VHH binders against ORC1-type DNA replication protein 2 (cdc6-2). Designs and how they scored, part 30

Target 1, 379 residues: ORC1-type DNA replication protein 2 (cdc6-2), of Methanothermobacter thermautotrophicus (o27636)
Amino acid sequence: MKGDKRRDIRDILLHDETLFRNMNAFDPDYVPENYRYRESQMEALAVCIRPALRNGRPVNAVILGSCATGKTTAIKKIFEMVESTSEGVVCCYINCQLHTTRFGIFSQIYSKIFGHQPPETGVPFSRIYQTIMQHLASEKRALVVALDDINHLFYSKNANKVLYDILRAHEVFEGVRTGVFAVLSDIEFRYALDKNVDSIFIPQEIVFPPYTREEVFNILRDRVRVGFYPGVISDELLERITDHTMDTGDLRYGIDLLRVCGNLAEADASPVIGEEHLERALKSTGPVNLIHTVRTLNENEREFLRILADAGEDMTAGALYELFRESTGSSYSSFNRIIEKLEFLRLIDTRLTGKGVRGNSRILIPRFSREDLRRCPGF
Short names: E, the ipSAE of ESMFold2; O, the ipSAE of OpenDDE; V2, 0.75 times the mean of E and O plus 0.25 times the DockQ between their complexes.

## First folded at step 8 (VHH; framework vhh_gefurulimab)

Design r7 (from q6 with Y108F; at its last look DockQ between E and O 0.40; V2 from the best seeds 0.00; counts 0 for: pae E 11.2 > 2)
Fold by OpenDDE, look of step 8:
Parts: C-alpha cells; structure tokens; sequence
Structure r7 (fold): chain B 379 residues (1-379), chain A 121 residues (1-121)
C-alpha cells in the first residue's frame, strides 16, 4: 500500500531545483532561434519583402496552412530578420482574432510605427490613417502588414476594407509602399475577397503543409534542448509525447505537454521527467477528444465556443446569440444550427430554464473548461 | 444631423458645361473623403470621381480629362466641374462622404439625395 505521500505544499514551493533551463521555450509565442523545416516558406516570405528593401513595393502574399503549421512563427521570424536588417521597412504583425475592426487594425500599425497607441477618443480613423501613411511616405519606409487569421476580418466584414486601405494607400499618398501577408487557415476565405481587392492584391501563395512526425519530434526535441537541462527527458519519452502530439495534430499541444510534464516532475522533486509525469499530464491536459473535435469545427463554430467559454456556465441562448451576432454577424438560424451541431458533438449541453417571465430560455453549458478550450488549436 | 445637399444639376447641350456643388453639414468635413457618383436610368450607380482628405483625386476613365473634382473645406463644399458633356453623362449625380476611401466599393458613410444632369440636344 504505497502510502499517498501527501506532497507537502511547502516542499513544492521551496524546491530550489528547476528542470527548466528556459521556461519560455515552451511558450506558444516563443520564436526559436533556428526555425527549421520551414526554410522554403521563409525564403518565399523573404522574396516577397525583398523589393521593399530596395525601395520597391513588397509583394503581397497569402499564407496558407492549417493551425499550428508554423505560419505565425515564420512570419514573426522573418519580420524580425527584416527589421534587424533595415530601418527602411516596417513589419507589423496583427492577430486578427484580437483586432477585428478597421480602427483596431490600423491602431496596431500606428503603435508599431510610433511606439504608442493612438488616442482612444475623438480621433477619427482618417487621421490615424493619414498619420501612418504620411509618416511612411515622408520617412520613405515600406510597410508590410501580416494579418494573421484574417478570416476574423471576413466575419466582421472588414477584411476587404482593411485590405483596400493598405493596398491602395499608394494611390492616396504618393510614394507609399505597402504590402500584405494574409494568413489563412482556410482557403475558402480567399474567394471571399471583393473583386476590386482581388484585382490589386495579386498575392504570392505560400503553403505551410502539416508537419511530419519526424518534424514534430525534432521540433519538440529542439524545445527540450532549449527549455530543459540535459538529461531531464529521455528520447523515448519524447517519442511518446510526439505520438500524442500527432494524435492531436497540434504542435502546441506537444509543447504544452512538455511544459506540464516538467512542472509535474519538479513538483515531485524528480530530476527527470518520467512516465508517471506524462500520464498525469495527459490526464490534466484537455481531452484529446476535445482538440480533435474542435479541429473539425468551422470558424463560426469555434468563435461560438470561445464566446461560450468566456461567458461562463449560466448564459442563456439569447444572451449568447447577441454576443455571437456581434462577433460574427451571423443569423439566428445559423446560431441555432451551431448549437445543434455542438450539442451533437457533445461539446455543449442545453437545458431549458423553467417558465420565466420571458418564456422558456435555453441555457447552454459547455462540457469543457475554458482552460481546456484554450489548449485547443485556434484558441 | 448629417446632410449632403447637391445642387447645380440641369439641362445642358452636348459639349456644354455644368458645375455641381455639394454642401455638407453635420460632420467634420475635413476628415472625410468625398466622392461623386452617378446613376443613369436603368443602370447601376457608378463611381465618377473622388477626392481625399489631402486633396488627391481620382476619376473614372469615362470622365477623365473632362471632369474636375475639388473641395473647399472652409465652406464644407464639394464641387464637380463637368466639361464637354455627353449624352452618356446624363444621370442623377450623388455626393458621398466617407471616413475611409472605399470608392470602389461604393460604400460611403453618407449620401446626398442627388441632382439630375440631363445632356440633350
């Protein structure tokens, strides 16, 4: 009967030995020094930016690939390289999940250029836009904007406007040189571009294929090398983690799994990550099933899950619809379809609230935690 | 209340000239791009000309060299000088204002009621 040695919380807190050489290596936003297996894509991105370094206009690009294929990292890496090489090019990465409005997008550009946010109140979009473009023209700096997850701008119906504003800036401001990297997880959105935008966008397509198992293993190994001290994790265990990662189809899962294993091992005062840590980590990490299921969802469905997770457990369908509508512009019929699908997939439960004053309201309850959802790709 | 009021339309002979005006009120005129659109009977509304906040101008190919757009910020007014008018220029002309520059989309924040221009012999 191996006594449940109640881990003394004090021992956990006061444990001075860390397995982590660099905990940041397991951060989703970590940019590796050596970004391997995307050399061709990075070269393609560089080629698109090259003209800007020579006083020309950057070439536009559509970056295509499923979630966790390294698109974001590649873009960030190339932008860092470009900015380190030349002051004549401004590279602005924008996560369109976070910024869905025209004003929001250009506020990010403004902040990148000037180092501070534009005033929140009283400044019209035109002034921000003018300030940005005038600065670029006067300083003879090219602008490359990466719109990551641009599908969110399509949902908000701002994609064409934003693209138009960036791409047509040279027509309004003499000498302005701008380019756009549109990052898409779904090629369908490319066809959603307005004909006027499509005629001028003329992007180079850069595809990020899914990582192979070997690639995943090597990527994780690199993270281990940077993130852990030597000998902390065996290659055998890493192979297993790789297998689990492949099952989810999300590299971020594997990276997080390493982090969690490390934390558990430290908590146990173990000098190495063992199988027991992996087992516990797997139990603690959102159900693989959730990740798989979420991957099959479209963007609106995912958006709803996000809204649901953020809203908490006791929101009515009506209230959630308002949030969802605000976010996606979707109809009630579409919303209901999503609810039915998610219920079918056992992602949510629905309960009817008794006869309240306003009739029977439906409460939507997630079968997942917010934390679990955040572990899913795209959240 | 935002208002755009067009004036200056009328009957003119081919080869003649007209000057359209648009008086703007209810918004900060200087912060808006302004444009002229036109709609002929049975046709879709089409872009004619636009002028940005800074005074840069754009013209439809059909009116290039003949039409001139201008603005007077002090008077909150937009103008369209139309020269060498043709029968095909017959349309209701609309003034439009937008905080952006989306003339290709035809999506402007504000629209006038329009003024009729008839070019006929």
Amino acid sequence: as target 1 above (379 residues)
Amino acid sequence: EVQLVESGGGLVKPGGSLRLSCAASGFTFDDYAMAWFRQAPGKEREFVSAITWLGSTRYADSVKGRFTISRDNAKNSLYLQMNSLRAEDTAVYYCAADSGFYYDFGEFDYWGQGTLVTVSS
Scores: ipSAE 0.332, ipTM 0.740, lowest interface PAE 1.8, mean pLDDT 86
Fold by ESMFold2, look of step 8:
Structure r7 (fold): chain B 379 residues (1-379), chain A 121 residues (1-121)
Amino acid sequence: as target 1 above (379 residues)
Amino acid sequence: EVQLVESGGGLVKPGGSLRLSCAASGFTFDDYAMAWFRQAPGKEREFVSAITWLGSTRYADSVKGRFTISRDNAKNSLYLQMNSLRAEDTAVYYCAADSGFYYDFGEFDYWGQGTLVTVSS
């Protein structure tokens, strides 16, 4: 009889072939060496920081663009460049989804400067603040703080206080030079600043427009060149991944598809990524930006999204409030603040109806599907 | 609830001295900037002096060298030592507190009810 040459699972487990030259190229936090299509934005950021390198005050900026348009990458890149050329400017990136209080934000600044957390026992904010500002004054160092996803600070009512504390430090500490990069997902700056902050936060506006299809393809191809060995994926398959990426409007989706395809091909002991790997990846890939965004929500806000998703169609705000009130007992003012927060987080859109009806007449439009929401923690 | 309660006002002769106190409750005193304002009859309220949570002080030009602001964080208290008093210092003096901010005129979060200082005869 003829021998059976079928592989068994042990041979697959012992497979030593890898498709990845650099797996990190597909991590969400990867900062590419070849950062393309943002040259004018990078120049604008550099111009804002340049006065700080010349004993002047940094220029404040508002950085606008939808998720996954390269805002965070650009900020991290410019901060790395500045810190590699000068010790006279402290650059501090803060994710406001993770650090939402005055104490938390200034603890991050403290840690950036001193290399350790402030004392763990209950230390007054004023002591942390003073230590930071005295250091900046005595060492003649400027501070540039990027407040990424600053929308969260507006919803918690901390934004004006944090901006005020950073930007008016010079009034008490002679020679302190500070600037803020406020990062927003809206193309327009929608949030009102109070009078005290508005007079001192006179920002340059830097817009990160959506990438074109050609730009998305080239960005993904650059990641392939860094992350995979040559020949692992064809340009034809990369075009298909580009099309799926454009359908979502989220570059991170395309990068994650590449990672998942590579992992699937390795599991199959395949030397290349094929069409079958992409098809499987499409079924297994979650809505990465949705998951990230919903992590910031409390239970009432999550219930809002569940009710909206369960409808299976767009609802008026009035209809949703009736269900939401019955489920949560929340006031209309709390409900309205949730609408504002979710719209600024880009989880919903609102549209005025053409016909006035009893209750709120706006239509609430989810930017997510029920199935995608179910993939998120807490749903 | 936040409360600011002033005391120490009264009648004093020109050239005399008074010390005003403000007892604070209902907030973390250490983290607030504190200030004194005054309002003479028929005039707008005006800034007198302020002290940050860091201890830095500011004074209106009209009171520099004569008034001294201080705070005692252990007692949640704000003070204003007023020396070399003049008739134009006659006013109701208000204690004010501002959360985590550097102050400007009229922008403080919390205000006391005031204590009257009269400089006469």
Scores: ipSAE 0.000, ipTM 0.318, lowest interface PAE 11.2, mean pLDDT 81
ESMFold2 (binder alone), look of step 8: mean pLDDT 85; pTM 0.867

## First folded at step 9 (VHH; framework vhh_gefurulimab)

Design t1 (from r1 with T52S S56T; at its last look DockQ between E and O 0.72; V2 from the best seeds 0.00; counts 0 for: pae E 2.3 > 2)
Fold by ESMFold2, look of step 9:
Structure t1 (fold): chain B 379 residues (1-379), chain A 121 residues (1-121)
Amino acid sequence: as target 1 above (379 residues)
Amino acid sequence: EVQLVESGGGLVKPGGSLRLSCAASGFTFDDYAMAWFRQAPGKEREFVSAISWLGTTRYADSVKGRFTISRDNAKNSLYLQMNSLRAEDTAVYYCAADEGFYYDFGEYDYWGQGTLVTVSS
């Protein structure tokens, strides 16, 4: 018989205790109270915002680091600290994976200021923009906008407009003080701004290097202490999770392993996380970065990835297009735009076959495994 | 359907004047920034002048003091008064519109078909 390690759904729902003291500790949005190993970066961010607290303009920044180096946490931490101290600086964090349009970006800023979204229909962009900037001018509030994963704005061809609209607002709205924190998680991503945007976006560069193994272990242990009751997981299992985290190079993988292990143990009505829970979690947990990126894709783009993942050998653009067209009915122009987007997002690479100028003979190379893709929502 | 239709181009001698017009339809004109760009044969399109929905103006250095941009919101029309014309001003002039700021780069949402201005002796 199957080991009856699970209780029925009713018993689970009525359970008096959980393994989680604070489930939010394992949330991607969590901002730890004891944020470690980034003192220099936190100081640099504070220096950029400091003029805004003194009725001056914030200093723009470019924040560089590979995935899971603490960039988002640092930004959220400094924003919370600034806003707890002053009403004179609006700090707006925006995930550009989710908000890729000019209207979407400024709707988020609007919501941060006014506490509610603007109407989604019937409101022109100019009115939202004007309302924001008139407020900042009349209330003498500075604005700092963090554009996390800003590469998505470059793909959507909105980066020049968004940066210009934020940073040159003072030309129409006297007294407005604005700054931008542009966050780049892909350290190989190179951007080009129009010269007239580039001349106003003169950022300080702030670099987040990879964490060491010791740092990763201590970060994960801090999350365990906040997120689980005492004794739920051993240091021995935490060491194993640290090793798996280092193998992927993604701290979020380790944090998600902790979350999944806790959920599995709870579903088994176990008072502790055991080796069996970790083994099950390892089979089910996908890379957090891949999962987040895939969520931004439409169904045709996802079908592209499914076909490419199943190929097994070098797949030419021409061969993939035939399968893709049969599955989706898409034009070759649409297909090419998908290739450009997925290469931009670092989900695929392309290599020339040497057969000519047409792109249909190029080789398409996935940067993910078939198994990792299956772990993503919607696959 | 958004339409921007330029008119007023033609042949003029150096030192002369022309007034370009752009008739706009298909959007709420008052909510848009408007601009003029130009493209000489074999060259990239370049910024000439822009005006915000609040009337704030901007000019390329090459035309500053010689060209004047204006808008008439009642007529949904954009204008460019071009004085002291030079041979280098010869180009197709394009009307552009965008909901955002009055950009001095060419990422406007809507464009006209253009009107030819030729400055020659």
Scores: ipSAE 0.507, ipTM 0.835, lowest interface PAE 2.3, mean pLDDT 85
Fold by OpenDDE, look of step 9:
Structure t1 (fold): chain B 379 residues (1-379), chain A 121 residues (1-121)
Amino acid sequence: as target 1 above (379 residues)
Amino acid sequence: EVQLVESGGGLVKPGGSLRLSCAASGFTFDDYAMAWFRQAPGKEREFVSAISWLGTTRYADSVKGRFTISRDNAKNSLYLQMNSLRAEDTAVYYCAADEGFYYDFGEYDYWGQGTLVTVSS
C-alpha cells in the first residue's frame, strides 16, 4: 500500500529548487531577443512605415495570420525601432480586445502622444479627436496605428468609423499623415468593411503564415533555453510537445504546455520534466477550439462567460445582467454586445421563453461545461 | 432622450427649391456631426450630405452644386437647402447624428423618422 504521501502544500510552496531559470520566458507577452522566422514580414512592415519617415503618408496594411503567428510581436518590434529612429513618427499599438469604443481607441492614441490620459468626464469625442489631429499637424508627426484583433471592432460596430476617422483626418486637418495596420486573425472580417472605407484603406497585405514544425520546435527550444535550466527537458519530449503544438496550430499552446509541465514536475519534486508530466498536462488542457476562442475574449467577455458558466440552468438575460453589472460595473449595452459576440462565436445559445410577464424573456445557455471552460488558459 | 425631427418636405416641381430642417434634442448638438440621407422607393438609403462639428461639409456627387447643408448650433438645427430639384431627388430624407467624424456611409448613432420630398411635374 504505497501511502499516497499527500505532499503538504507548504512543502510544495517552500521547495527551494526550481526548474525555471526564467518563468517569464513562458509568458505570452514575452518578447524574445532573437525574433526569428519573420524577417520578410518585418521588412514589409518597415516598407509601409518608410514613407512616414520621409514626410510622406504611411502605407496602410492588413496583417493576416492565425493566432500566435507572431503578428503582435512583429508590430511592437517595428514600432520600437521606428520610434527609436525618428521622433517624426508616432506609433500606437492598440489591442482592440481591450478597447472597443471610438473613445477608448482615440484615448489610447491621445495617451501615446501626450503621455497622459484624456479627461474621463466632460470631454466629448470631438475634442479629443481634434486635439490629436491638430497636434500631429502642428508638430508634423505622422501617426501609425496598429489595431490588433480589429475583428473586435466589427463586433462593436465601430470598425468602419474608427478607420474612417483615422484615414480621413487629412481632409479636415491639413498636413496630417496617418496610417493603419489592421491585424486580423480571420480573413472573413475584411469583407465586413464598408465600401467607402475599403476604397480609402487600400492596404498592403502582409501574411504571417503558420509556423512550420521545424520553426515551432526551434521557437520552443529557445523558450526552453531561456526558461528552464539545462537538462530539465529532453529533446525527445520537446519533439512531442512540438507535435501537440502543431495539432492546435497555436504556438502559445506549446509555450503554455511547457510551463504546465514544468510546474507539474516541480510539484513532484522532479529534477526533470518527464512523460508523465506531459500526459498530465495534456489532460488538463481544454478543447483546442474552445481554448482558441476564449483567448480572443476580453476581460469582461471572459467574466461574463464565467458568470454564465457558474449560473444555474435557465437563467434569464436580465438575471445574468445583474450579476454581470455587479461584477464589472458594465452597462446593459455592453452586456448585450457581449451576448451577441458570444453567440456569434458559438460559445452560448439564446432561447426565447414565451412565459415572461413583460414579454419574451431571453435565456442564455453556455455551449460548454464549466469544467471545459476552466481548462482554458486565461479563463 | 435623443430626438431628431425632420420637417420641410413636400411636393415641388422640377427645377424648384425646398429647404429641409432637422430639430435635434437630447444631446450636445455642437459636438456632433450631422448628415442627411435619403431613400427612394425600392432603393437603398443613400448618403446626401454631411457637416462636421467643425463645419466642414461633404456632398454626394449627385447633389453637389445643388444642395447646401448648414447648421445652427444655437437652435440645435440642421438644414438642407435643395435647389434645382429633379425627379430623381424624390425620396424620404433622413437626418442623422454621430459623435465622430462625418461619414458618407450609413453608420450614424441617431436617426430621424424622415420627411418626404416629392419632385413631380
Scores: ipSAE 0.767, ipTM 0.923, lowest interface PAE 0.7, mean pLDDT 88
ESMFold2 (binder alone), look of step 9: mean pLDDT 85; pTM 0.874

Design t2 (from r1 with Y102W; at its last look DockQ between E and O 0.74; V2 from the best seeds 0.00; counts 0 for: pae E 2.2 > 2)
Fold by ESMFold2, look of step 9:
Structure t2 (fold): chain B 379 residues (1-379), chain A 121 residues (1-121)
Amino acid sequence: as target 1 above (379 residues)
Amino acid sequence: EVQLVESGGGLVKPGGSLRLSCAASGFTFDDYAMAWFRQAPGKEREFVSAITWLGSTRYADSVKGRFTISRDNAKNSLYLQMNSLRAEDTAVYYCAADEGFWYDFGEYDYWGQGTLVTVSS
């Protein structure tokens, strides 16, 4: 019954039976045709952009919601709709995990307008900036920039400069009309802007609440209908995937579980996804938000997380520093900067436990489990 | 490698004038916004004036009409003409440079060592 555990590469490449009729349905960038459960948020975003279509200034917005609550999808859909309506508004979506510098962000805006990247070397920021703003002024085009995961700009100390450069351009380039959609994945995150930036960034607040269990199930089922042939996965297994998705609080985890289950079933030459495929996928799949965030970390920062996860309990900063120093040789100054970065990225929380006692220790609390971290690349 | 060197500070009586200079090297001066900041004893460093690579200028309210910022790209130099000086203008004045915009907050990439201006009886 059980054949050779190894399979000929030729057999793998030549599998003609597939469970997927559209693998793209499980892509993180997929924008569903029937986008559900965010009608009021879409309307609020449209209202913010509408002045730009009428030769006015777009309204700034702060878009708040936990990861995978549909924020990115909503922004991409509204930008698509606006660009279908008018060439008078440039809509530029920027993932701040990928583009954390002033030059990088304005290179993305440049590319959106002109259809190609500027040369990465030898061209000063001032020329790129001037070219963008002169174009917007002369062509009478408004600019709306969505800064997704804007917390990364605060870490890189670029948030004040980027917001200022976008929002005060009209003071040098007459007639330029700009707006910013700042996207924050942690609704508890508090940012501070310089007072001279804060006075010009007066945003509407648009909240994306967590999906309910029923909404998650229906979203996943919609993806199954697009991405799999009929009968590939039962509603019973979808209910289990929904439950796991709710436990993580991340819709992307559920979507990725579907993709992995499909791949495992195909590798087994199974006509359907079974319970065994889900069990295997659960062992190999880490939370999507954790995986994305840890990719941005250097080796010392990753070692910090390994030590904290291995403790199995809340640790004081002092206790963790002793282990961290032994492993990395890093100074306390570097260690403290790592705490600030990881807290900013919402990978850890800090808390004081003492009441007025001198020498109080900070308690470092992971926002992840050891099992989930081990599923991430490099851990 | 980047260097900003201020000069022209000194002691002057109220109502007097002084001209500060900042010599820049180690970068393409024409591509940078330039600024003056100042720090009085016991106070935070504060914005005075900025000028873009295009020549557009900005001034703090406290110095408008009395101070004039200018640049000479041929000499890689930034200037601050300070007229009608007051006791509250006493501070160390810093030259700053940034490839970006003309910020009125202190997140410039490069800073000089400062030149002292004292306005006293």
Scores: ipSAE 0.521, ipTM 0.840, lowest interface PAE 2.2, mean pLDDT 84
Fold by OpenDDE, look of step 9:
Structure t2 (fold): chain B 379 residues (1-379), chain A 121 residues (1-121)
Amino acid sequence: as target 1 above (379 residues)
Amino acid sequence: EVQLVESGGGLVKPGGSLRLSCAASGFTFDDYAMAWFRQAPGKEREFVSAITWLGSTRYADSVKGRFTISRDNAKNSLYLQMNSLRAEDTAVYYCAADEGFWYDFGEYDYWGQGTLVTVSS
């Protein structure tokens, strides 16, 4: 009976030897110095912005690709390059998972331009909008806005308005030059836009195809080189991790898998990552589809899902709202939007129960176990 | 409570004129774009005209040169002067309000109940 000597947590915490050279290399937001395999996409992005550098209007673009294909990184890199080259172009990256309202989106633009946030209270949207556009016109600066994960704006019913506000600004403000990069993981988005918006948006399509196995391997290898000390992981094991990564179609999965393996190996006081660590890491990962879906959720959506997962069986929407409000301070309208979204994503089911005093109470039911949800990165 | 109340609708002969009014309450009128939409029987609601909080105006091609949109911020009122009316202008006219820019699509935050305009000989 080889007594599983549960290493004292203290020993694990105080262990001086680390396999990690740079743990940040395994962060999803880590931007590698050598951004490989997206040269054509980067060029396409640059071509769209090029007119703005020459006192023209930037070309709009739809950036298409599955999750973790490098879209965000490419956009950020090109924006950095543009801003370093010219003060005449303002590039604003907006994560639409975090900012779903018109006010929120334009507040980000405002902050980018002026270096501070607009007043939170008492200033109407129109004033913020006017200030931004007047500034751009007066300073003869072009604006390029990247709306990352713009599908979230469709859920909030703000997508058409936001696009319209940006793209048609020149009709009211003479000399304004604006362009939009809409980033989407799903092509279905194009069908959700209003016809009038489509007539104006006329985007260049830039596709980020999935990485090839070889590309994935090399990207992971680069992360290993930066993130681990030499000899910590074999190429053979990395190939296996690559295969598993390919199965998910998400590069972030592979990066996370490397991190988890490293942590497990360290916990075992192993100088190398072994097959046993990989096996354990794989068992700790949730269903691939669930992981992908949960990753697309914003903080409030994830929080609700967490609340729901932790809640007892057959909780009413009203009861869950109270918990959610207490946690996030969100409105009932926001809550309902989240429910609709999660239902659409098939993360939850809704049932109407005839037994409520004020009519039919809605019961919300998670489709996944708490355990499965906890296995999702970022949850 | 936000309210938009349209008035001024009625029966008019072809070539005639009519002025619609929309009285707004429950929000800061000066900060909103306002619009007119119309819906004919058996047809979809369509954009007619809009005016921004800056006073910039937009018209549908079908009404351009005949209709004039205006606003009086002191009275929280929106107007639509309709001249040279045609049978095809027959519709229920709706007032709409939005915090943002003017839109030629039907995504406005607030809507009135509408007023009927009938153009007939």
Scores: ipSAE 0.688, ipTM 0.887, lowest interface PAE 0.9, mean pLDDT 87
ESMFold2 (binder alone), look of step 9: mean pLDDT 84; pTM 0.862

